# Designs tried in a protein design chat: VHH binders against Large ribosomal subunit protein uL22 (rpl22). Part 11

Target 1, 185 residues: Large ribosomal subunit protein uL22 (rpl22), of Caldivirga maquilingensis (a8mbl4)
Amino acid sequence: MRYWSIRDEDVIDLVKRRYNVTISADQIAKARGFEFRISWKKAIETARAIRFLTIKQAEDYMEKVKDLKAPIPIKEFTRKQAHHNVPWDGWPVAKWPVKVADSFLQVLRNLESNASYRGLNIDNTVIVHASASRGMRIRNYMPRALGRATPWFQDTVNIELVAVELPAELVPKKFSWARVLKAIK

## First folded at step 3 (VHH)

Design k4 (framework vhh_h_nbbcii10_fgla)
Fold by ESMFold2-Fast, scan of step 3:
Structure k4 (fold): chain B 185 residues (1-185), chain A 126 residues (1-126)
Amino acid sequence: as target 1 above (185 residues)
Amino acid sequence: QVQLVESGGGLVQPGGSLRLSCAASGSTFSYYDTYGLGWFRQAPGQGLEAVAAISGSGGRTYYADSVKGRFTISRDNSKNTLYLQMNSLRAEDTAVYYCAAGSEFWTGYESEYDYWGQGTLVTVSS
């Protein structure tokens, strides 16, 4: 069953608690994608990393992950990190999940389009809800030669993003690793 | 960005053993953590069939019924290498073997794998 994991009233309450701003439902933009063939664990970590970034900041971040120029912090203990160019010291571990970033970028671009359609200022639109949930487990069969089908089960992930337009004074002006790390810790 | 190269194919007697290797080059981080890996084979005059797979995210393995109990798939992430240990080989195992990489554990569809090796021939004959 396809349903939203958060209601508009809960988004409004979250914004009031976090930013002390009252918004209406017409200031909310949403986008979701279904059945992405990606790692659920890495998708959860990616969703956590982009919360409270602007749509534009999150898009740029995902593009840099795809280019292997920026990592996603992973909440994983006692893992030995490869010696490489990481923008933070120590824990958490860093990974560059290219396929996950591509999937999130697709949903982010839909979110941007939806926000623009609703008349929101994209530069002031902040992601307040990001979730990655288990999608349908797909049972696939394809006969290569007749009678040679091999059954496999493929796990999938659903991505759900919700963003709101905030007053410019409350919007992060620059991408910050400290903000990303604070969200995971 | 990922290049896969198979090795270890050759002629082997029925009942014998052979180990195939698949070495990956290119983006090591994508390969290590994201890529699900599998082996496919194509026998003469037949289509491509899935043989075995190992997940990128969880290390779970899957085998086709025709090879279960005889073949073992494994990976060495420190060497970016995938292996297929083939025991108790039969004439019907004669095929070109391909290694393939995708973002996650994939179905038996070849189209669900993003990167493919060039193939290595395994002939089971006396």
Scores: ipSAE 0.000, ipTM 0.112, lowest interface PAE 20.0, mean pLDDT 76

Design k5 (framework vhh_h_nbbcii10_fgla)
Fold by ESMFold2-Fast, scan of step 3:
Structure k5 (fold): chain B 185 residues (1-185), chain A 124 residues (1-124)
Amino acid sequence: as target 1 above (185 residues)
Amino acid sequence: QVQLVESGGGLVQPGGSLRLSCAASGFTFDSYGDYALGWFRQAPGQGLEAVAAISWSGGSTYYADSVKGRFTISRDNSKNTLYLQMNSLRAEDTAVYYCAADLTYFGPESYDYWGQGTLVTVSS
């Protein structure tokens, strides 16, 4: 339940169910990042927010989060903000996961590189699977006076992104603030 | 009953190799999650240390810095068995090695299933 990985056959099935399109494995690009020292709960919300965006739209979204210009949607945020010029500007950094966005941006750049290497049209490549799972806790040491060391474990998060090339007609053409606001509720 | 049983431990000279096996019964390795299976070790007088982990598909692995390039984790879902291939062994690799399985969260205190441990001694 907390850790997910997806196989090519599952990706092909997902695309068939959602878009009614048959793809082959050569139209699939993948990227993973490991041991990010970030909030797992915020990473899950970030993964949900970027599903079904193009790689470029997701990269733009993460850059806006890093600049404090866009939030990651949460279920409990119910304020209507559509009539503001930049409604999330000025929100506290702690509410908007800059470090999480940076981690996802690193994996997204890798995904873009991998998709390009496979010969996919980046403009038509859509993220169909995005997951954040808990990684291994890594044993670390904090030195103490007189040569003693205190062991501790650091929680980590793994990010997995999968994208596919779709027909241009099925690809989102523009990132929409209305879509982001609707996701917020 | 759910069990993990390690085997393959023993005495080796520095620079030697060993392959550890972990046979699972009562559940299958096709459980949900990244890094659902792993190896831990405990050297004499030390705490428990994570060594390696492998995802449900076998496509993703993790290694502690101390073993990168020397150890290889793998799984055979048809045999319901986890492996740790240990090459270029050093005296500091001497420890009791445990296999562990977790469906939801990785960490020593949150693993649901643990083996009994197998001793690996590296000495001249």
Scores: ipSAE 0.000, ipTM 0.095, lowest interface PAE 18.3, mean pLDDT 71

Design k6 (framework vhh_h_nbbcii10_fgla)
Fold by ESMFold2-Fast, scan of step 3:
Structure k6 (fold): chain B 185 residues (1-185), chain A 127 residues (1-127)
Amino acid sequence: as target 1 above (185 residues)
Amino acid sequence: QVQLVESGGGLVQPGGSLRLSCAASGYTYSSEYSYALGWFRQAPGQGLEAVAAISGSGDSTYYADSVKGRFTISRDNSKNTLYLQMNSLRAEDTAVYYCAAVTDWEYLYSGDEYDYWGQGTLVTVSS
């Protein structure tokens, strides 16, 4: 809970390398959430999927995942694919992680608020860093588990998002599955 | 909003069979997506154990090593009902059986991933 996973200097360097644009620290917005009771593996894949989307595009995407209308691409192969109507061909596999999407949506809304407070144009603010790290493990005993069972531990996840205002000409205008897939490949 | 109600438990002799049912409400099946459903059990003096799980479409299944070849999980999405066919029952299968639902398409290893739970139904295997 102490350190950000990326420094402002590193964000500025990333933007210069990727977009060939020099920004200042006042164009950077950040948000964190801690100890979400969600799958770390699914959170990592969700973080990759929203990188380089605008805040608004990422929010809409997470709302669609919550409504089971859009999947998250995942880098692993599974033996059987149960779902139909995947918006891409072949690898990666598709999943619909509703609780993960809800957790990311909470942090994204805080990010939007922080960006707005700093005077950034939300329509031109792009997520350049998204990370999911393991949080503390929460010990749970099911009320029905009255024996000498090993304590059941629930893993938690910390989410960290960083966004930057870019010149309008460099900002993705519409959500694209090709962009989401490129971000995770 | 999602509700799960188990039925079909009871007393059975070793080597016998039982079929458990779980009636689910609060969601509508879609060929594109649905809740993944699973069966868990808790034996006397033991913790919660995963038994079997089935994906939303029914195309993917998981079984614990202790039940492979004896138990079959299935679902009827038109009735929003989950089934567990239990064959060749053993004394060690005596437990309270719970059905559970998760919004993710694939079964996860642990019960901590499941969002909704039924009340449980008792299965006793005794001679």
Scores: ipSAE 0.000, ipTM 0.138, lowest interface PAE 15.9, mean pLDDT 75

Design k7 (framework vhh_h_nbbcii10_fgla)
Fold by ESMFold2-Fast, scan of step 3:
Structure k7 (fold): chain B 185 residues (1-185), chain A 126 residues (1-126)
Amino acid sequence: as target 1 above (185 residues)
Amino acid sequence: QVQLVESGGGLVQPGGSLRLSCAASGFTFSSYEWSALGWFRQAPGQGLEAVAAISGSGGSTYYADSVKGRFTISRDNSKNTLYLQMNSLRAEDTAVYYCAADYSLGYFTEDSYDYWGQGTLVTVSS
């Protein structure tokens, strides 16, 4: 059976050290998802980026990632320009796959639902633990073309999120995407 | 309080030049490689158009095809200021120019910037 990577006691200790607030296990909400077919490296980076954001801030971040397209779209005021997708040559960009953002958003929605079920104020509920771990490898097959199929193994990722309700005074009020990215090392 | 203030706009004749400045107050421009500063414009009765952008850490710049070769974007981190040098101005460059800051992930859309100025008017006419 699968175990959580962090105990309630450790969550309570972390909140006490970071926020100087004593919470009970009743103020902890958890959610996890299993065997997502996504990049583990990008999942680790995404998990780091959403730590210490509110559930709503993390959801908004994932939704923005899903809405952005590659190549980079440019806002234009003429019809002919609206038909162009212009890539920026040499721009140092970190592109998040839509699948990674969607996987995290699924777990975040479950976290929000679980927090609401426990009676927590979602606007004041902050993610204090986020992890991405390697899941079970899945056997897949290439599509059959004229009777041919080749098996391969696909790595999967498990996502685990833990959030707690904090006093409104300690909740981050605003964030920028630049600050979120700075958290990814 | 966080604020971006544009200046340098005005009336200029076709073929003339203007230099726009954008000064940040209440925060320092990010030098992080995944962030950017940019200029957008809106002509009378038209939508918002991306003009130019410059990266936080590198020499990476972007220019819309309509201004490439005529406009130059630059930044001065010691003055916490973004610039747009506009040369060989045309009537179609008439617009309100906005600066935007703290763009992340390298996407150049209006919804990707955290901070916006109030705009400065540039009129190109004889």
Scores: ipSAE 0.005, ipTM 0.184, lowest interface PAE 10.8, mean pLDDT 74

Design k8 (framework vhh_h_nbbcii10_fgla)
Fold by ESMFold2-Fast, scan of step 3:
Structure k8 (fold): chain B 185 residues (1-185), chain A 126 residues (1-126)
Amino acid sequence: as target 1 above (185 residues)
Amino acid sequence: QVQLVESGGGLVQPGGSLRLSCAASGRTDSYYSTYALGWFRQAPGQGLEAVAAISTSGGSTYYADSVKGRFTISRDNSKNTLYLQMNSLRAEDTAVYYCAAEEYPFLWGSDEYDYWGQGTLVTVSS
């Protein structure tokens, strides 16, 4: 059984501290995805980059990362530590983590659906919590040939996003790199 | 390609139990095990609601708060079948239940699963 990593009371407190406004729990939307076969370290950096963007801004950002048109600011991973502590021959080091961006985009679309279902104004809904945590190691099997299959193991990542509806005057009107860079500090 | 066939729906009294099954056609053990699986439901006049999800290995399970402790999701990769054991059923559990499969990691609450069953009706009334 799994619990949410952040409680509604903690979200309400965070919003009060950052935006100086009081919200109720009915203004909160959540989404999570499990066991993504992506780099945990790149996922952490991506989670930081999308905090305090609107759902729509974050979705557009992830789409552009997938298209190699926008980077994720990953200064800590420039040392290739993301490659398994050993350089992996044939696997690119990405400032544009396409697989991670795709995974976040899937969860963001679910977050948008959940926010709409709760009656929130998507244009005014801002991501206030984004986390990437280590998931289970998954046992995979090759297609069986004559009844034999060998398992191999893969690390996974869980993504959790929480967004809140804010007064329009507090919502960023346009995407800006300054806001993205501030969010990752 | 996966085709999903659901069974086990029906009428049950409050407090009763039902077991839903979802069978995948074109059965191969290694192929089926690559899919993340989940159950969704839709009550009349409502949108799709995620009920439960299970990882490719079956080692991780996730539940909506409304069904936590009452429903149990499981899978049998040798039979290419997904199950939902529903206990302590309530009137608010009345809905059409859908089985869904995704080749990549599953998404909680997402309606973007790759394959869907046709749905099976569960009615809880006295």
Scores: ipSAE 0.000, ipTM 0.136, lowest interface PAE 16.9, mean pLDDT 74

Design m1 (framework vhh_gocatamig_d2)
Fold by ESMFold2-Fast, scan of step 3:
Structure m1 (fold): chain B 185 residues (1-185), chain A 121 residues (1-121)
Amino acid sequence: as target 1 above (185 residues)
Amino acid sequence: EVQLVESGGGLVQPGGSLTLSCAASGSIFSDYALAWYRQAPGKKRELVAGITSGGSTVYMDSVKGRFTISRDNAKNSVYLQMNSLRAEDTAVYYCAAETYYDWGSYTEDYWGQGTLVTVSS
């Protein structure tokens, strides 16, 4: 995207409301990636899951998902009325959300690099904005299994991450499922 | 650092009930997600039930309404109450604990040794 989905002034306001701390634009790091060939719905859920984690926590979480050791929660997850068999720790049989996690991990690594170039302490840098938006629709062709090429269209997703450096006492030290589930409400 | 020990497995008749228990012999934090898996001969290990640090649960479709997972953090234990057991529930059952990332720490997979559940007449 040419324009960011959130302005620096809105980031500063969000941090003031949530953490009661005033930051300057110099403490903001941003990264985005374009046209990932992933599910938009799953990307939205992934973005929601990593909000308010540190960059390192989010990277570790995505690595765990990629290694089939953690699932990404869906909004429909319900305490005792759960209708979906979620793979939990991912386990070797899970097929999604590995591709989504890999896409987010790429953007997170760029975010980490950008934060480092700005002189931010990565250990204290927290993701305060994460969004997934629809990108350009790509026309592809299926293999000619039955004597002709069949066109199909693949939706793509743009990922945008914004992080800020916070005082150490406000930085989350642990990641838990209860926190992730609350974030997807 | 955490060792998981399962108990409660055994032979039961179809329609019977069993309660499996899993106790941690080290330390377990309230942040751990706990789960029960099972593996039948010739099949892959599959998730049966899971419970988050906050108490939210998930179940595989074939056990919904029959099995209940619960946890007791004060006793460092997770339980699987199994009702209306069927021959297809015959498997070795494993408990697992998943730690989420602490500051400067990495995720660890802790697995128990397994307990056999046989449902047969």
Scores: ipSAE 0.000, ipTM 0.144, lowest interface PAE 14.5, mean pLDDT 73

Design m10 (framework vhh_gocatamig_d2)
Fold by ESMFold2-Fast, scan of step 3:
Structure m10 (fold): chain B 185 residues (1-185), chain A 121 residues (1-121)
Amino acid sequence: as target 1 above (185 residues)
Amino acid sequence: EVQLVESGGGLVQPGGSLTLSCAASGITFSYYDLAWYRQAPGKKRELVAGINSGGSTVYMDSVKGRFTISRDNAKNSVYLQMNSLRAEDTAVYYCAADSEWYYGSTEFDYWGQGTLVTVSS
């Protein structure tokens, strides 16, 4: 059995510190997804980007990423990302991690369903915890140059989202994807 | 080995059409983002069109409305339908695949060997 990366008591404390509101555990909704075949670094940045958005705002943001209308800011670079800051032949430099966006959308839809089942007002339900952790490694086979199967391992990612219902006055009314674009360096 | 095999290139008159095909093997095709790039002699490789695993597409401005990218997951293939071809479309066209493509990046896990398209006269 896997434990949640954050306890209900810690969620309640976070909401008290950030919003000066006392909530009970019954106002908390949670969802998980396991073993997504996505980049852990991109998943971490996606999790960071959706924290403190409503469930509906986060879903809209992920749909915009899938439609190539919004990037996800990547603060940590891998070898494959080394040249993403250079303008190239009239194309803007942007992130298109559609697999990551789709994976997060699956977990967000489950979160929305769970929040609705618990009787929470979905329009006022804000994501207060989002994490991406390393999952099980999956052994795969690919053909070698001479047709021989070669084992390789695919890293996977587990996604965990926690949301709470807040008073309407404290809920962000509008998502500003323009601020996400400005954060890209 | 993982293979991307392009076909459909050739010589065509200005205003003509060609369909390029790229067949993939050794990957779970439905998980991959796919793109067509081209490179003219003495020039850098440039993105022509892309299609993600979810079917969303992107095109360079000079080909938008003339070229159409599509995919067939059952056939493990991606296609580039090229209409109203111009002399400046002459290039070697490359198929590329990545499990998670960064929009605007020329870095892909796999590349095809290329197919020549010549638009003359």
Scores: ipSAE 0.000, ipTM 0.142, lowest interface PAE 13.3, mean pLDDT 77

Design m2 (framework vhh_gocatamig_d2)
Fold by ESMFold2-Fast, scan of step 3:
Structure m2 (fold): chain B 185 residues (1-185), chain A 120 residues (1-120)
Amino acid sequence: as target 1 above (185 residues)
Amino acid sequence: EVQLVESGGGLVQPGGSLTLSCAASGSIFSIYALAWYRQAPGKKRELVAGITSGGDTVYMDSVKGRFTISRDNAKNSVYLQMNSLRAEDTAVYYCAAEVTYWGEYDFDYWGQGTLVTVSS
């Protein structure tokens, strides 16, 4: 059996610990996407990169990743390269995962719609939880033209995003790499 | 952004040989797989041959033993050596690159195509 990665009570606790604000469940918006045919490692790092950005900032970020104008920091690389100017541990490389960014953008747009439906102020709505979990393995077959009918399995990824409306003074007003890197660390 | 530049197409007699080359620029991201597709007049585009970064290959049945795909990972290039060409091999050949592993060759980038004509 599969469960959600976070409960409403855990979201409320996270917001209190991080922002020193008490919210109610009606200030929480959620969106999920299933069985994206993308790299789970790149999806995990993309999820980390968008945490604590506003929905609008995350959407813009994903559009820029798709255009190869902004990278995703990859924290799980265990061997350091020659990056003496990198201000964090455990991340030596940047990637531009266009399919991953597109998948996250689809879920982000659903999140925006859900938040608007709940009456939340989108400009003050911040992503506090983003997860990428392994989805169902999809059985694939070689095209008929190749004369191969042997099944093989493709990994898929499920994306879950949770956002909350915060007081305006606690909301990031501009996208910044320092904030993205803080979320990664 | 990634560009795929193809070369080596042309006119050959039946039984002749051609080598197609495709070079990918913008190695700022990983290319998982490179492939050659073809589209003959009035037909759907079909996979001819594919190769992963690890060297695993697939071939269309009608080209097995005649065509060989190879890859130079350092140059982000892929090659298709075509021997014993037949009239049925006449098509526009497309190079394709997959940046993320998806399966069943859902490619992120495509070349402009290069024409191969096998006369009569």
Scores: ipSAE 0.000, ipTM 0.102, lowest interface PAE 20.1, mean pLDDT 77

Design m3 (framework vhh_gocatamig_d2)
Fold by ESMFold2-Fast, scan of step 3:
Formats: C-alpha cells, structure tokens, sequence
Structure m3 (fold): chain B 185 residues (1-185), chain A 121 residues (1-121)
C-alpha cells in the first residue's frame, strides 16, 4: 500500500546517467524502515553521507560512528547542495549522530540481507538512493493519578535505501577516512 | 486470487520434527523471495528463515543448524524443515512473499494466515 520514494525506472535512469551502464530491475535491492525516533535533519545528513558507497562501506561507516570513531558531516539542507561524487566532500564536520547511525545500520543490514536473498554480489552492490522522510507522529500517554493521562507526540523518521549491483570496475574501492578526519580540528 | 496457504502445523513433542509447507497462487512464484516468520503470544513477529529468488538462505541464530528452508518453483511452494524442536519454538508460523523483502518493518507484499506449531510434552 505505501509507495517507494523512487521508482525502479528512475533507479535504472540514475545508474545509466552516473555509471553509463544499463541494469535490469532484478539487480535492484531495496530496504526501508519506519518510525525511527531520531532527528529528521540528522537523518537527511546521514542519508547524503552514505549515497554512492557500497553496502559494506556504509555499514562500516555507521559502526564507526556508533563507536564514536568517525563523524558524520552535518550541514543544513539547501537546494544549492552539490553532491556529485563524494557526499561528505565540502561539508563541515560537526557531530556524531550515534542514534541516527544505529537506525541506518538496522536498515543497511536489512538491505544487505535483501540483496543477498536476491542473489546479488554484496561486494559490488552500491547504494544509489538514500532518503529520510518524516514519519507518523507517535502518540504516547503519561499516566497520572485518578486515571488522567497527558498525551504527547514523538516525531519519527522513515528511511529508504536502494542499492544496485554494478560491474566491479565501477565499484568504489575504498572509503577515505583520511579526508573525513582531516576536516576535524 | 493471490494466496499463501500454510500447512503442516500441529502438536509435537520436544526433540521431534515437523515440516511446514506454503503453497502460493496468483503471482509468479519464481520471481519472489519467500520467508518464514513466527509469532509467540505477547511477542513481535520474528524472521525465522528466508530464501531468495536465487536460492540464498538466511536463518535466525536460535534455529540455525536445526531448521532448513527450501523452495520448489515447479510446485510454487516453500518449505521449512524443523528438527530438534524445543518448547521455545512454539508459535504461529507465517509464510511471506515479497519482490523486495521487508524484514525491517515487515512490509512483505503477501502474507499467509499462519499455522500453529505447539511443542510440548
């Protein structure tokens, strides 16, 4: 019943434009998670940071963030954003969004499992679409004496990831920690 | 029209074996990934085993080595062979099918109605 934020034909077009290769829908793996209790702005930044990494590189990145060994560059979203080849290039290094990294890692592990189930080579599977959107507000109640309850709402985030298997020569070989770490002062 | 029908559930003693079957109709079976989920009273649904279009398998840690998932595209069926059953395996078992698996958030395209497995003496 829910639509994905990107269609298979749009994924195929993206891969053709960026990598100059034609893929079929059976080379596409998808995963999404709903209603994470995390910051939407930080989730958007995290999604940008993992685009065009392999699933394994993105998982490693998130695990290092959770261990407080790697930052995610936090930058306010603007329509003038340029993310052509390196999603964190040009971003200021600000904070470690550990809870956000954990949420993305859950979806990434689901994506890896899905890609494996579909028979894709995980070593050659690259994330080509990563998005974070506002989810449902979760209604909670704080019970009080005399049966009274105060409702409160928690904002949530939905995460969608799409990855495709590419020819080995087009797959990014290494995530450059040196570039990210040099931005830290 | 679109149907997933589980069978093979029942009462079995600890240490026993049981084979669950899921028969699919109304869609192109060979195109889909299949999974077995289970849900015990008061608990969330959990992935027990999955099998991809290409035949790759994944298992929950507590069933690895005891359960085997397989598929038969000619018969439009997926199976779960359960050996060395334990009381903790007692649950309703569900068959699920998805073009893209939804193990997180449980967004499978199709679900069966479930079959009860009770492991007790």
Amino acid sequence: as target 1 above (185 residues)
Amino acid sequence: EVQLVESGGGLVQPGGSLTLSCAASGFTFSYYALAWYRQAPGKKRELVAGISRGGSTVYMDSVKGRFTISRDNAKNSVYLQMNSLRAEDTAVYYCAADEYTGWFGETYDYWGQGTLVTVSS
Scores: ipSAE 0.000, ipTM 0.110, lowest interface PAE 18.1, mean pLDDT 74

Design m4 (framework vhh_gocatamig_d2)
Fold by ESMFold2-Fast, scan of step 3:
Structure m4 (fold): chain B 185 residues (1-185), chain A 121 residues (1-121)
Amino acid sequence: as target 1 above (185 residues)
Amino acid sequence: EVQLVESGGGLVQPGGSLTLSCAASGRIFSDYALAWYRQAPGKKRELVAGITYGGSTVYMDSVKGRFTISRDNAKNSVYLQMNSLRAEDTAVYYCAAVDEYWPDSYTFDYWGQGTLVTVSS
């Protein structure tokens, strides 16, 4: 049985602490995806990068990462600089994790649909919880060789996103690298 | 529309200091991320320092601790304070601005004409 990593009570408390506003459970939307065959380390960093963006901002961000037009800041050292355009310099390291971005985009699309179903204003709906956790290992087989295929196991990642509708005055109007980098640094 | 005008370039001795200024015209200066790029002979144009709408700064590794970027939104200006200058800092320096609402190419929408900084004895 799979559980949510955060309770509605904890979401309400987080919003009260961060935004000084009291919400009800009716203003919460959730989405999750299971067993993505992606890097857990890169997924953790991607989850951190989209936290406190609107659903629409996070979707656009992931689409740009998939197109190699925007990087994800990664807490990693001693990597050579990429030749792509980077909106910051120095640490953290910039990476373009296409498979990870695609997986997050799938969950974000579901989050948008769930928020719309609950009657939330998507333009005012902000991601307040984003997590990447280890999923179950899946059994794979090596390419056919001379003889029997041998099984090997692949680690997977579960993605969980929670968003809340906030008053318009508290919602970020524009995507900002400053906000993304503050979440990392 | 935004127009960027740089000033403050010149010849300076190794170990010296120089301050570059960039003044912007136009209504939307406070909504833009601002940056200093440089291009040395035979090299690509590279990001030296950036400052976002929220006031967060980023620097290339070779200038950290030596250069400081700042902005004055009331004066529509961005500055680059350069200390402990080295011969490898010799380049044409460009002021740049980008709308912080997600730009298509993550490149800057507006550029100044550039100002030459030469570090030589």
Scores: ipSAE 0.000, ipTM 0.102, lowest interface PAE 18.7, mean pLDDT 75

Design m5 (framework vhh_gocatamig_d2)
Fold by ESMFold2-Fast, scan of step 3:
Structure m5 (fold): chain B 185 residues (1-185), chain A 120 residues (1-120)
Amino acid sequence: as target 1 above (185 residues)
Amino acid sequence: EVQLVESGGGLVQPGGSLTLSCAASGSTFSLYDLAWYRQAPGKKRELVAGISSGGYTVYMDSVKGRFTISRDNAKNSVYLQMNSLRAEDTAVYYCAAEYEGFLDYTVDYWGQGTLVTVSS
């Protein structure tokens, strides 16, 4: 049993502030995934990038990232490396975090299933909360080829997604990079 | 500690071929996921190809079928075979290494880069 990072009341308030629409808890769908063996930094950036996309748009985006056809804008990565190794033009830097995208896609598919179970129109269901938090550390050992087992710890990430059904006129009809960049900025 | 040294860059004509090599120091090379990135003038650095410690490969869509990434753990090396080169492939190419299980983290080690120019 774990607690959600956002309450239904907070979701309803967020939707009222952003879209000027009052929703009920019955219009909210949620999904979580635990202990993914992925980069927390890239997961945070991926969570920002999918915020305010429809479930279908986010799923398509993650599939394209897995195929190296679409990048994730990495805010923190740009700040760390842009001026130290190779000069980059513009901001943010583009990356293709395949394992992160796969983890988010798993949670998105559960979100879609949960939204369908609640009777929501998936085409009009928008992600309003996406978070990546640190999970349990997993103890691993280096391979026998190194002469002895040496313990090291692998950090894990928990992913939490919340989506709401909105009136069709408020729902983004097409994926756009401007929208993704606005969310990460 | 891993140091990456690229070689094999140069001037080639459109439609030509070139093989980039990246040699690494370090006893744990076989545990690293390896990748080639490139950066063209005025452009952002992008992932071109990757190969996991287990031998799984990934490619950027625009190079799929033209480029092949491979590794030789006995020689602590990773290679990028580039065929059917185009003017758009002109860039500085960087070798990168990440510890196994950390492919999605910030690159652990970068090479210094090798210039590839595709021009008549």
Scores: ipSAE 0.000, ipTM 0.116, lowest interface PAE 17.7, mean pLDDT 76

